# Miniprotein binders against q96jn8r1131to1294, part 8

Target 1, 164 residues: q96jn8r1131to1294
Amino acid sequence: TLEFLENHGKNILLSNGNRTATRVASYNQGIVVINQPLVPQLLVQVRIDFLNRQWTSSLVLGVITCAPERLNFPASACALKRAAWLLRGRGVFHNGLKICEKFGPNLDTCPEGTILGLRLDSSGGLHLHVNGVDQGVAVPDVPQPCHALVDLYGQCEQVTIVNP

## First folded at step 3 (miniprotein)

Design eC1
Fold by ESMFold2-Fast, scan of step 3:
Structure eC1 (fold): chain B 164 residues (1-164), chain A 120 residues (1-120)
Amino acid sequence: as target 1 above (164 residues)
Amino acid sequence: MKVLVIIFSDDPEILKRAEEIARELAEKYGAEVRVIHLRDYSPEEAVKEAKEYGADVVIIIVTDELKAWEVYFRLEYELPDVKVFVIVEGGEDAAEYLELEGVDAITSPEEALEALRKYL
C-alpha cells in the first residue's frame, strides 16, 4: 500500500499509518516522498487537509529520480539541484529552473479538500490531476525509476494519501 | 536608522552594487549600514543577523528568486517591525515570479533607495 517514507523533512510528523503528513513547525522542512516508485498508470493522490493563510506560497508536487530512502532533504524542494521535476504555483521546474510558466491551476490557491494527483503515462509523461481531472502533460519523458514527492511548504500544513 | 544589506551572491558586479547602495545610504541619508555575505542560503542566519544588529530595514540582494521569498517571509514573520526589500539582479521573469509569491521585489538599486526614502 502507498504510504509516506519515514525519511522526510525534519518538521514532518507522520500519522494514520504513515498516510498523513503534518508539518508541525515553521514554513519549511516539509518534504515527504511516497514509498514506492511512480510506475506508469499508477495514480498517487494526496488531499490538502489544512492551510495556514499566514504564508503566501503553498505545496509543491513532483518527482525525483534519485533514491529517497536515505536522501538528506533541503529545506525546500525547489532547492533540489539534481533529478527533480516540480510543480509549484502555475510553474514547472527542473532542478530549480522554471521550464514552463503557466501549467494547470495555481497550486498556491487550491483550497482545503483539494485532491492532487501524479501519474506517469505509458510514454513517460508526468500528469497532474486536480480533483480527478487530468491537467495534461506537465513534463515529457521523465526518467525512470522516479518517486512522487510532496513539499508541505508555506500554507500547506497537512496532506493525506487518498485512494481512487 | 540601521540598514542591513544581505548578499546571496559572489558575483563581483552585485558586490559592487551592494557597496554603492551602502555608501549612498550612509553619505546622503545618514543611515548606519552593515553589509553581510551569506554564501549558503539560510533564512535562520538572515534573521539572526538582523536581530543581533537591530536592523530597522533589511535589503536582500539575490539573483535566485526561489531563495529570496523564503528569507523574505521568515524575516516578515519573526521581525514584523523590520521593513524588508528584495533587489533582484536577475531578468524580468525573476522579478515577476517573486511578485507572484507576494514578495515586494525591486529590480534596481535606484528603486530601492527611492522606496527607502519613505523611512529615512
Scores: ipSAE 0.000, ipTM 0.179, lowest interface PAE 13.9, mean pLDDT 78

Design eC2
Fold by ESMFold2-Fast, scan of step 3:
Structure eC2 (fold): chain B 164 residues (1-164), chain A 120 residues (1-120)
Amino acid sequence: as target 1 above (164 residues)
Amino acid sequence: MKVLVIIFSDDPEILKRAEEIARELAEKYGAEVRVIHLRDYSPEEAVKEAKEYGADVVIIIVTDEEKAYEVYWRLEYELPDVKVFVIVEGGEDAAEYLELEGVDAITSPEEALEALRKYL
C-alpha cells in the first residue's frame, strides 16, 4: 500500500493512514516522500485537497535518488543540491538547475481536485500525469532506485494519495 | 524608488559595507533607502518589512547561503513585483550555490549598485 513516509518536513501532519499530508504552518517545511521506490509502470498519484491563495507559488513534485528514511529535508525541495529532479511551476529542475523552461501545465495554477501523477516508463523516463493525462517525458534516464517526492509549498496545504 | 537593505550578519565589515551601499544609493541616485538588521533569519519578517516599507528593491546581505535562499524565494514568491538582490560575503562557493538555486547572487557591493542603475 502506498503511504507517505514518517520522515517528512517539520510542518507536515500525516492522517488518513498516512495517505493524507497536511502542512499545518507557514509556507515551507512541507516535503513528503512515498514509502516505496517508484518502479517502472507504477503510477503514484496525489490529489490537491486544499489551496491557500495567501501564497503565490504552489506544489512541487518529482523524484529523489537518495534514501529518504533518514534524510534531513531542507525547508523547500528546490534547495536539494543532489539526487533531485523536480517540477515547479512550468520548469523542470535537476539538483537546482533548470533543465527545461516549459513543461506541462503551470503547477502554480492547478486547482483543488487536480490529480497529479508520476510514473517511470520502461526506459527510465519520468512522466507527469495530470488528471489522468500523460504530459510526456519530463526527465529522461532517471537513476534507480528513486522515490516520489511532493513538496507542499506555498498555496498547497493538503494532498492525498489516490489510486488510479 | 524605495530600497530596503536587509543584513543578516553581525560581522562589522558586512555592516559597514551595507551602510556604504545605502549611502551611495541615497546620495548619488536619490533613492529612499532603509537599512534593517535582522538578528534571526526569518523569511516572514523579511516579507513583512518589505511590505510595510513598500520596497521596490530589496538587497539581502548574508554569509549563510541556505538562509539567504529561503528569504530570497519567499520574497520572490510573495512579492513578485519587488526586485531582490543577494550580496553574499561567503565568497565564490556561496554565490555559486545561490546561482544554482536561481538566485541573482551579486558578490560585490559595486556590482549590486551597477545592476540597480537601470531601476533607479
Scores: ipSAE 0.000, ipTM 0.168, lowest interface PAE 13.8, mean pLDDT 79

Design eC3
Fold by ESMFold2-Fast, scan of step 3:
Structure eC3 (fold): chain B 164 residues (1-164), chain A 120 residues (1-120)
Amino acid sequence: as target 1 above (164 residues)
Amino acid sequence: MKVLVIIFSDDPEILKRAEEIARELAEKYGAEVRVIHLRDYSPEEAVKEAKEYGADVVIIIVTDEYKALDVYYRLWKELPDVKVFVIVEGGEEAALELEFEGVDAITSPEEALEALRKYL
């Protein structure tokens, strides 16, 4: 079953059979990774459980193409300078550089209860799903294998993996 | 204006710079300034000190951003009208990350004086 890896950011506490991730301190050190590669047509979904209005930005999600089991995670996903494709706010980022200004909804404003999904299509395109609605291809031709990553950054202090 | 300077460091150079910023605030801006050293890191004690003093502004001096944010978050929750400035000895990257999260953060005491001037 889908679970968050036990290798995660320092401020993360896993619960609910490793299906819920809670950031218990600060605003960063909240990276979690799904326990199996994102293979084509697999839809990985997380629900935003709790938002802290203290912070300005919110969660980041995307994929990494390096092996996550022993990776020394940086304080934030945006500090990943290699092998990372990330969705943050309305932007798409590759290795820390913004490659698209406006894709999908603004992730900094998604309310509690929002379900966010990542899926690869058969051509290797990375799709974002929001409350079951496919937003389209955010990143074409993602190298494989790749792994779904969620950064519980800023406002987002808790997410739970949910079934399709 | 009441300014509380909270230092989470035993470094003599940091302590000396904190005293200099406190003196400058008092002499040039007419601020009432209190300086506190917290030997053991305690966000709860920092909040208690700020509350009892009736601080308008809190300046936090730390060597890493995690300690600064813990104290900032506690102050925000309990004293939302207090303005908080953070001096991070960890350097420019740590300060920029805190600024991104809406925390006024700087890497030098001189910059703190300039930031406070616009608040005065």
Scores: ipSAE 0.000, ipTM 0.150, lowest interface PAE 13.2, mean pLDDT 79

Design eC4
Fold by ESMFold2-Fast, scan of step 3:
Structure eC4 (fold): chain B 164 residues (1-164), chain A 120 residues (1-120)
Amino acid sequence: as target 1 above (164 residues)
Amino acid sequence: MKVLVIIFSDDPEILKRAEEIARELAEKYGAEVRVIHLRDYSPEEAVKEAKEYGADVVIIIVTDEYKAMDVYYRLEKELPDVKVFVIVEGGEWAALELEFEGVDAITSPEEALEALRKYL
C-alpha cells in the first residue's frame, strides 16, 4: 500500500490514510516521500488537488537515493545538493545542477486534476507520466534503491496518491 | 556604484518595473545601472554578465522562486563580494520565506532603495 512517509516537511499535514498531503502554511517546507522504494515498473502517481495562484512556481517531483525515514528535509527540494534527481518546470536537475533544459510539459502550468507519475524502467531509466502518458526517460541509470519525492512548492498546496 | 538588474520574466509589467527601479537608482544615487533580460533561464549567464560588468550590486526580478534561488546561490558562491537582492512578484509571504532561507528578498522599489542605501 502506497502512503506518504510520516517524515515530511514541517508545513505538511497528512490525511486520508496518509495518501493526501496538504501544505498548510507558506510556500515551502512541503516535501513528502512515498513509503515504498521505487522499484522497476512500479508506477507511483499523485493528483494535483489544489493550486493557490498567490504563488508563481509549482510542484517539483523526482527521486532521492538516500534513506528518507529520518532525513532532515530542507525548506525546498531544490536545496538538496546530494542524492537527488528532480523535475522542476521543464528542467531536469541532479543535485542542483541542471542536466536537461526542456523535458516534458511545464510542471508550473499543470492544472488541478493533473495526474503525475514516476516509474523506473527495467534499465533504471526514470520516466515521467502525465495523465497516463509516458513522457520518456528524464534520467538514465538512477541508482537503486531510490524513493519518489514530491515537493508541494508554491502553487501546489495539495496532492493525493492515485492508484493506476 | 555599479548595479546590474536581471529580469527573468516576459511580463510587461515586470519589465516596466525594472526600468523604473533602474531610473531611480541612476537619478537619486548616481548609480551606473545596467538592465538585462535573461530570456532563457541561465544562472551561468547571470554570473558572466555580473562579472563582465563589474557589478557591485545585483538585483534579480522574478516571478519564479526556484529560478531566483538558483541564480542567487550561484552569484553568492562565485562572486561573494557582490550584494544580491531578489524582488519577488509572489508577494510578502514569498519574500519572507526566501529571507528565512538566506535570500535577501524585497517586495517593493522602496525596499530596494532603502536596502541599497547602506552600500551607498
Scores: ipSAE 0.000, ipTM 0.165, lowest interface PAE 14.9, mean pLDDT 79

Design eC5
Fold by ESMFold2-Fast, scan of step 3:
Structure eC5 (fold): chain B 164 residues (1-164), chain A 120 residues (1-120)
Amino acid sequence: as target 1 above (164 residues)
Amino acid sequence: MKVLVIIFSDDPEILKRAEEIARELAEKYGAEVRVIHLRDYSPEEAVKEAKEYGADVVIIIVTDRFKAIEVYLRLKKELPDVKVFVIVEGGELAARWLEREGVDAITSPEEALEALRKYL
């Protein structure tokens, strides 16, 4: 069963059997990580439950290759500089560097109810799925083991893990 | 609104990132932004520059948490009505420590944009 790890950003409250993450304060400190490595054939999906349009940017998702169980999370995923591949807005970022300017839909504008998925293909390519539609390879050759990460940043104050 | 960005670093990557954040603040949010690079660390010079510019917001970029708290406290003491943010590059632990001490610490240019949204 997929769950969010007990180790998470300080503004996160887990509920619904650790399948729902709510950011209860501010706009940051909202990183959560899935409880098992992202392996080929595993589709990890989260649904955007609540957007607070007081903020301008929104959810970031991606993968990290460091062990997350005891990691001291930074205020935002974009501050992760060690082996992180992130999707933010329309960009793809690797260790703080933008490696693609336009990939998939703009994550800052996805409405409540959107289901976002991460999947590794057999060649280690990281795919983004939006409402069941594969957007293609965002990042080739992701090292393993890697762990799916969601940063409830800005507008996105709640997400829930959804089974495929 | 006048935003002053003060850089206490000789790292070319930090200088480049500071210029990028200043550009985004000006272009996207219409802020009047001034960027200064202070070669030698000096809280006194930071206070002087903020007063001369008439800054409403000061963003300080440093690589050391002790310099960050020192310059933050000097600015708040001398200019209590000015909003001060600290960016500690590569210092997630330092940023958390500063936040616990009541310093508005941010770790990236993206966080600066979100933190300043309430003023823009």
Scores: ipSAE 0.000, ipTM 0.157, lowest interface PAE 15.5, mean pLDDT 79

Design eC6
Fold by ESMFold2-Fast, scan of step 3:
Structure eC6 (fold): chain B 164 residues (1-164), chain A 120 residues (1-120)
Amino acid sequence: as target 1 above (164 residues)
Amino acid sequence: MKVLVIIFSDDPEILKRAEEIARELAEKYGAEVRVIHLRDYSPEEAVKEAKEYGADVVIIIVTDELKAWEVYFRLEEELPDVKVFVIVEGGEWAAEYLEEEGVDAITSPEEALEALRKYL
C-alpha cells in the first residue's frame, strides 16, 4: 500500500494511515515523499483536498533520486538543487533550472478535487496524469531509483493518496 | 545608470511600491528608470526586456519568492554583468534563502534604495 514516509517537512501532519498529508502552518515546510520507489508503470496519485487562497502558488510534485528516509528536507522543494525533477505551475524543472516552459495544466490553478498522478513509462519517461488523463512525457530518462515527492506549498494545505 | 524594475503582480499595493522605488531612484539618485509589468511570469521575457533596455541594474518585485529565484538565475546566467535585486513582499524566509545563495534579496523599498547606493 502506498503511504507518505514518516520523514517529511516540519509543518506536515500525517493522518488516515499516512495516506493524508496536512500542512498545519505557514506556506512552506510541506514536503512529503511516497514510501516506495516509483517503479515503471506504478501510478502514484494524490487528490487536492484543501486550498487556502491566502497564498499565491500551489503544490509542486515530481521525483527525487536521492534516498528520502533520512533526508533533511529544505523549506520548499524548489530549494532542492540536486537530484530533483519538479513540476511547478506550468513548468518542468531540474535542480532549479526550468527545462520546459509549459507542460500540462497550470498547477497553481488546479481546484480542490483534482487528482494528480506520476508514472514512469517503460523507457524511464516521467508522466503527469491529471484526473486520469496522461499529459505525456514531462521528463525523459529519469535515473532510478527515484521517489515521488509532493510539496504542499502555498495554497495547497491538504492532499490524500488515492488508488487508480 | 539604467535601472529596470520588473513587477510580476497585479496587486495594486505592489504596483504602488514599484512606482515609489522608481520615483526615489530617479529623483534622489538621478537614475534612468523603466518600470515594466510582466503578468505572465516569464524568465525569457524578463531577460529580453533587460537586454533591450540595456539595464545596469534589475529590480524584481514579487509576492511569490520562488518565482523570483527562477528569474534571478536566468538573468545571472544570460546577463552576468547586470546586478539583480529581488524585493519579496511577505516572504522573508525565502528572501534569507536567496541571500544565502548569493542573491541580493530585499524585503522593503527602503532596503532596496540603500543596497543600490553603491551602484549609483
Scores: ipSAE 0.014, ipTM 0.211, lowest interface PAE 7.1, mean pLDDT 80

Design eC7
Fold by ESMFold2-Fast, scan of step 3:
Structure eC7 (fold): chain B 164 residues (1-164), chain A 120 residues (1-120)
Amino acid sequence: as target 1 above (164 residues)
Amino acid sequence: MKVLVIIFSDDPEILKRAEEIARELAEKYGAEVRVIHLRDYSPEEAVKEAKEYGADVVIIIVTDEDKALDVYLRLWYELPDVKVFVIVEGGEEAALFLEFEGVDAITSPEEALEALRKYL
């Protein structure tokens, strides 16, 4: 029963039983968070439904280790000052600092229909899955509890939670 | 205090607004201000210029919202002790600041100065 939380960026509109998130304005204010903690072995997946090529960059995926229910979201996930681990483009970011230059595919170029997944392994390693393919460990030893986050930034204007 | 103003635009109206912002900063805060016009968009060049100048504060003026966030994050990652402000010009003007709590729409150089003053 995975859903997006009702607390989200101001440009987000939830539909489809809170399983679809649409950014209805601008390029930012599009952060959404999954309604339950990302526990080991749980695979959370979203599908890219709509891309607006007017913008130069696209969605960001990751985890936050703070409680999201009443979090005051910034305009972009990359501006989070909390304990956040994010994947943007080909980079991996921790609390805003780039910690890896090239990991997995370039998220700015994934087409509509791409399914992106986040999973913690038994050792607390954060994995990215792209169209069912495990890209490996992007971040080791993620603190728990943590929550999966999607930032519908730039090109990505709509995502939907999908099951394996 | 050393302030660097970097303009990623060839639009003369935007260049004029940047000069007005620089003048107010020098007069109001007694800042040492340098203005650089970079015709081609390059976050790498912005980082290089800020580092060479020894900037305490960097103000970026761009005409594209995606470029604004991109250059802001690059400076933030590579120069963590520098205070960065970004102003988006071109139609509906907007100001992006370090906290990214929201985007302040600005319609004049006077409003841009008020927004910057609030966050400084």
Scores: ipSAE 0.000, ipTM 0.183, lowest interface PAE 13.2, mean pLDDT 76

Design eC8
Fold by ESMFold2-Fast, scan of step 3:
Structure eC8 (fold): chain B 164 residues (1-164), chain A 120 residues (1-120)
Amino acid sequence: as target 1 above (164 residues)
Amino acid sequence: MKVLVIIFSDDPEILKRAEEIARELAEKYGAEVRVIHLRDYSPEEAVKEAKEYGADVVIIIVTDRWKALEVYLRLKKELPDVKVFVIVEGGELAARYLEREGVDAITSPEEALEALRKYL
């Protein structure tokens, strides 16, 4: 069963059998990680439940290749300087460096109810799915094992894991 | 009390949160607050702005610990009576490092507001 790990950012509260993550304070400290590795063809999906428009940026999602159970999460996923590939706004970031200017939709403008998915293809390419539509390969040749990460940053205050 | 917030970050969330802190300080505590976003990292420009404004308190928002330490030391050297706080976004370890170096480091904008209550 897919769940968010109990190791998470300090502003996160897990509910609904660890399938819903709520950021209860501030705009940051909202990193959550899925409880099992993202193996090829596993589609991990989250639904945006609540957006607070007092903030300008929104959620970040991607993968990390370090073990998440003991990780000390920084305030923002973009502060991860090693082993992180992230999708933020329209950009793709590797260890804090923007490696692509424009990929997929602008994550800062996705409305409540949007379902975002991460999947590895058989060649190790990381795909973003938006409301069931494959956006293509955001990151090629992701090292394994890797773990799906969601950063409830800024506007995005709640997400829920959605099963097929 | 004159509070100057200097931001060395292009993150729109950090910019927005800095504006919210400034608004809360002004509205709830009657502080005179100025917020400036500097395009390029410059300790010299930070010192210049603080002197010209006549700041009692300076809050610096930076993304790395070496920039934070450099700006802090420069401000304390040039303006020893000014209280300086450094916010290092995404840097719990960076904050620990800075505190060991004697810097008044804070890790979030929320912590900055709480720390400033002593001066209001």
Scores: ipSAE 0.000, ipTM 0.169, lowest interface PAE 14.1, mean pLDDT 79

Design gA1
Fold by ESMFold2-Fast, scan of step 3:
Structure gA1 (fold): chain B 164 residues (1-164), chain A 80 residues (1-80)
Amino acid sequence: as target 1 above (164 residues)
Amino acid sequence: SPEFEEAMERALEFIWRFLEALEKGDTETAEKYLREAKEQLKIAEEIAKELNDPDLLKEVEYLLRYLAELAEELAKELGL
């Protein structure tokens, strides 16, 4: 089954059979990774459970192309560099550079209860799903294998993996 | 420390605005945000030192090294 890996940012506490991730301190050190590679057609979904609105930015979603089981995670996903393709706010980022300015909804404003999904199509295109609606291809030709990543940054203090 | 956490979040926000400006080729705006990020990290560093917390200092040092790398990316954009 889909679970968050035991290797995660230091401010994360896993519960609910490793299906719920809670950031228990500060605003950062909240990276979690799904325990299985994101293979084509697999839809990985998380629900935003709790937002702390004292912070301005919110969660980041994306993929990494390196093995996550023993990775020493940085404080924020933005520091992952070439190994990561990330969705933050309305932007799509790779190697720290913005490669698309306006894609999908603004992740900094998604309310509690929002279900966010990541899926690869058969040609390696990374799709974002929001409340069951495919937003289209955020990143074409993502290298495989890759792993789904959530950074519980800022406002977003809790997410739970949701089955289709 | 809420003040430390606020300074660090502001630094990261300026880093993201730097990256956006750099991708657009707006090098003057990128340089501005790089300077703003560094100033927030200096504030965070002073707070961490007052708290005598080596973990917080390590977080600041990590982002300062990241800013140095970003400065090199800006230099490349400028042809330097």
Scores: ipSAE 0.005, ipTM 0.249, lowest interface PAE 10.4, mean pLDDT 84

Design gA2
Fold by ESMFold2-Fast, scan of step 3:
Structure gA2 (fold): chain B 164 residues (1-164), chain A 80 residues (1-80)
Amino acid sequence: as target 1 above (164 residues)
Amino acid sequence: SPEFEEAMERALEFILRFLEALEKGDTETAEKYLREAKEQLKIAEEIAKELNDPDLLKEVEYLLRWLAELAEELAKELGL
């Protein structure tokens, strides 16, 4: 069963059998990681449960290639540098470099109830799914093993893992 | 603080634009964005100090350290 790891950003509280993550303070320190490696064809999905529109930016999704179980998470997923491939706003980022300008919808404007998914294809391409719709390959040839990551940044204060 | 978040996000965006410019060999544009990133981090630092929040100051210091690394990369590109 898919759960968030008990190792997470310091502002996170896990509930609902570690399937719901809530950021209980500030706007950052909200990184959570799925407890299973993202293997080809596994679709990991989270639903946006609560948005606080006092903040401007919203959640970040992606993968990390370092071991997450004992990682000292930085305040923001962007600070993971070479270990992470991230979807933020409409951009795709790796090691601080914007590797794709316009990919998928703007994550800063997705409403409550939106279901966001990550999946690797057979060639190691990372796909974003939005409300069940495959947006295509955001990142080709993701190194293995990798783990799905959600950064409850800014507006996004709660997400829940949901089954397809 | 929304103002702190805004300054930090702007700093990060300028860092990303710096990296794109550096990759293209556009050192003039890279230098501009490095300067703009530093200006935004100074704003964020001031806000963190006004809030007396040591955690926010640590976040600014993290990006300042990265900015120093990026300045070195620009210096190498310039042959310095």
Scores: ipSAE 0.012, ipTM 0.292, lowest interface PAE 8.5, mean pLDDT 85

Design gA3
Fold by OpenDDE base, second read of step 4:
Structure gA3 (fold): chain B 164 residues (1-164), chain A 80 residues (1-80)
Amino acid sequence: as target 1 above (164 residues)
Amino acid sequence: SPEFDEAMLRAYEFIERFWEALDKGDTETAEKYLREAKEQLKIAEEIAKELNDPELLKEVEELLRILAFLAKELAKELGL
């Protein structure tokens, strides 16, 4: 069963069998990691449950290639400087640096109810799915094992892991 | 290593410029920046080897894979 790990950002409260993450304070400290590592053809999906429009940015989605149980989470995923491949806005970032522009839809403007997915293909390419539609390869040849990461940042205050 | 970090940073900057050029349809400039990025990564690779640091070398290798991806994107724009 896919769940968020107990090792998470300080402002996160887990519920619903650890499948729902809620940021209960401020705009940051909202990083969560999914327990099972990504394997080829496994589609991991989260639904944006609640957005707070008082903030500007929104969730960050991606993967980490380090052991999640040993990770001390910074205030935001943007501060991860190693072992991190992240989707923010329309950009793809590696260890905090932009490696791709104008990829897929703008994550900062996805409405509530949007289902975002991550999937590795047989070549190790990381795909983004939006409402079931494959947006293409965001990151080629991602090191494995890797774990899906969600940063409930800015507007995004709640997400839930959903099954395909 | 400061030298390593600078080389890597320059590579990332050229990658950003690559995308900017590609978005404008300037494939020639995009190719130029791709080459520049590769050159910086070669510098970084040499430094990593001199320092005998496998973690730094791994970082370079990952960016090289990214450059390969960028090359494919450029090829798509060229209709190849």
Scores: ipSAE 0.023, ipTM 0.450, lowest interface PAE 3.7, mean pLDDT 90
Fold by ESMFold2-Fast, scan of step 3:
Structure gA3 (fold): chain B 164 residues (1-164), chain A 80 residues (1-80)
Amino acid sequence: as target 1 above (164 residues)
Amino acid sequence: SPEFDEAMLRAYEFIERFWEALDKGDTETAEKYLREAKEQLKIAEEIAKELNDPELLKEVEELLRILAFLAKELAKELGL
């Protein structure tokens, strides 16, 4: 069963059998990680449940290649300087540096109800899925093992893992 | 713009150090990093204005709102 790890950002509360993550304070400290490695062909999906329009930026998602069970998370995924490939807004970031300016839709404008997915293809390419539609390869040749990460940043205060 | 991206990255780095210091109750260090973050954001803002890029200016505005929130969190920790 896919679940969020108990090791998460300080402002996160897990519920619904660890399948729903709620950020209960501030705009940050909202990093959650899926409990299983992202292996080729596994599609991990989360639904945006609640947006607080007090903030303008929204959730970040991607992968990390370090072991997440005992990791001391930074306040935001934007500050991950090692072992991280992230999708933020329309950008693709590797260890905090922008490596692609325009990929997929703008994550800061996805409404409540949007389903976002991450999948590795057989060649190790990381794909973003939006409402079931494959956006293509955001990052080629992701090192293994890697772990799917969601940062409930800014507007995004709640997400739930959904099955295909 | 690589220069814009670098300034924004530095601002985020100082914000992380702000939270680390604040979490430990080190308000003087937190205030120092808040000032450093503001300086980097000002550099990013000037670059965005020179480029006449409204998307970059919106990124600056978002982070400016965050810095204002950090100032309130610091004031709260100080009992103000």
Scores: ipSAE 0.155, ipTM 0.581, lowest interface PAE 3.9, mean pLDDT 88

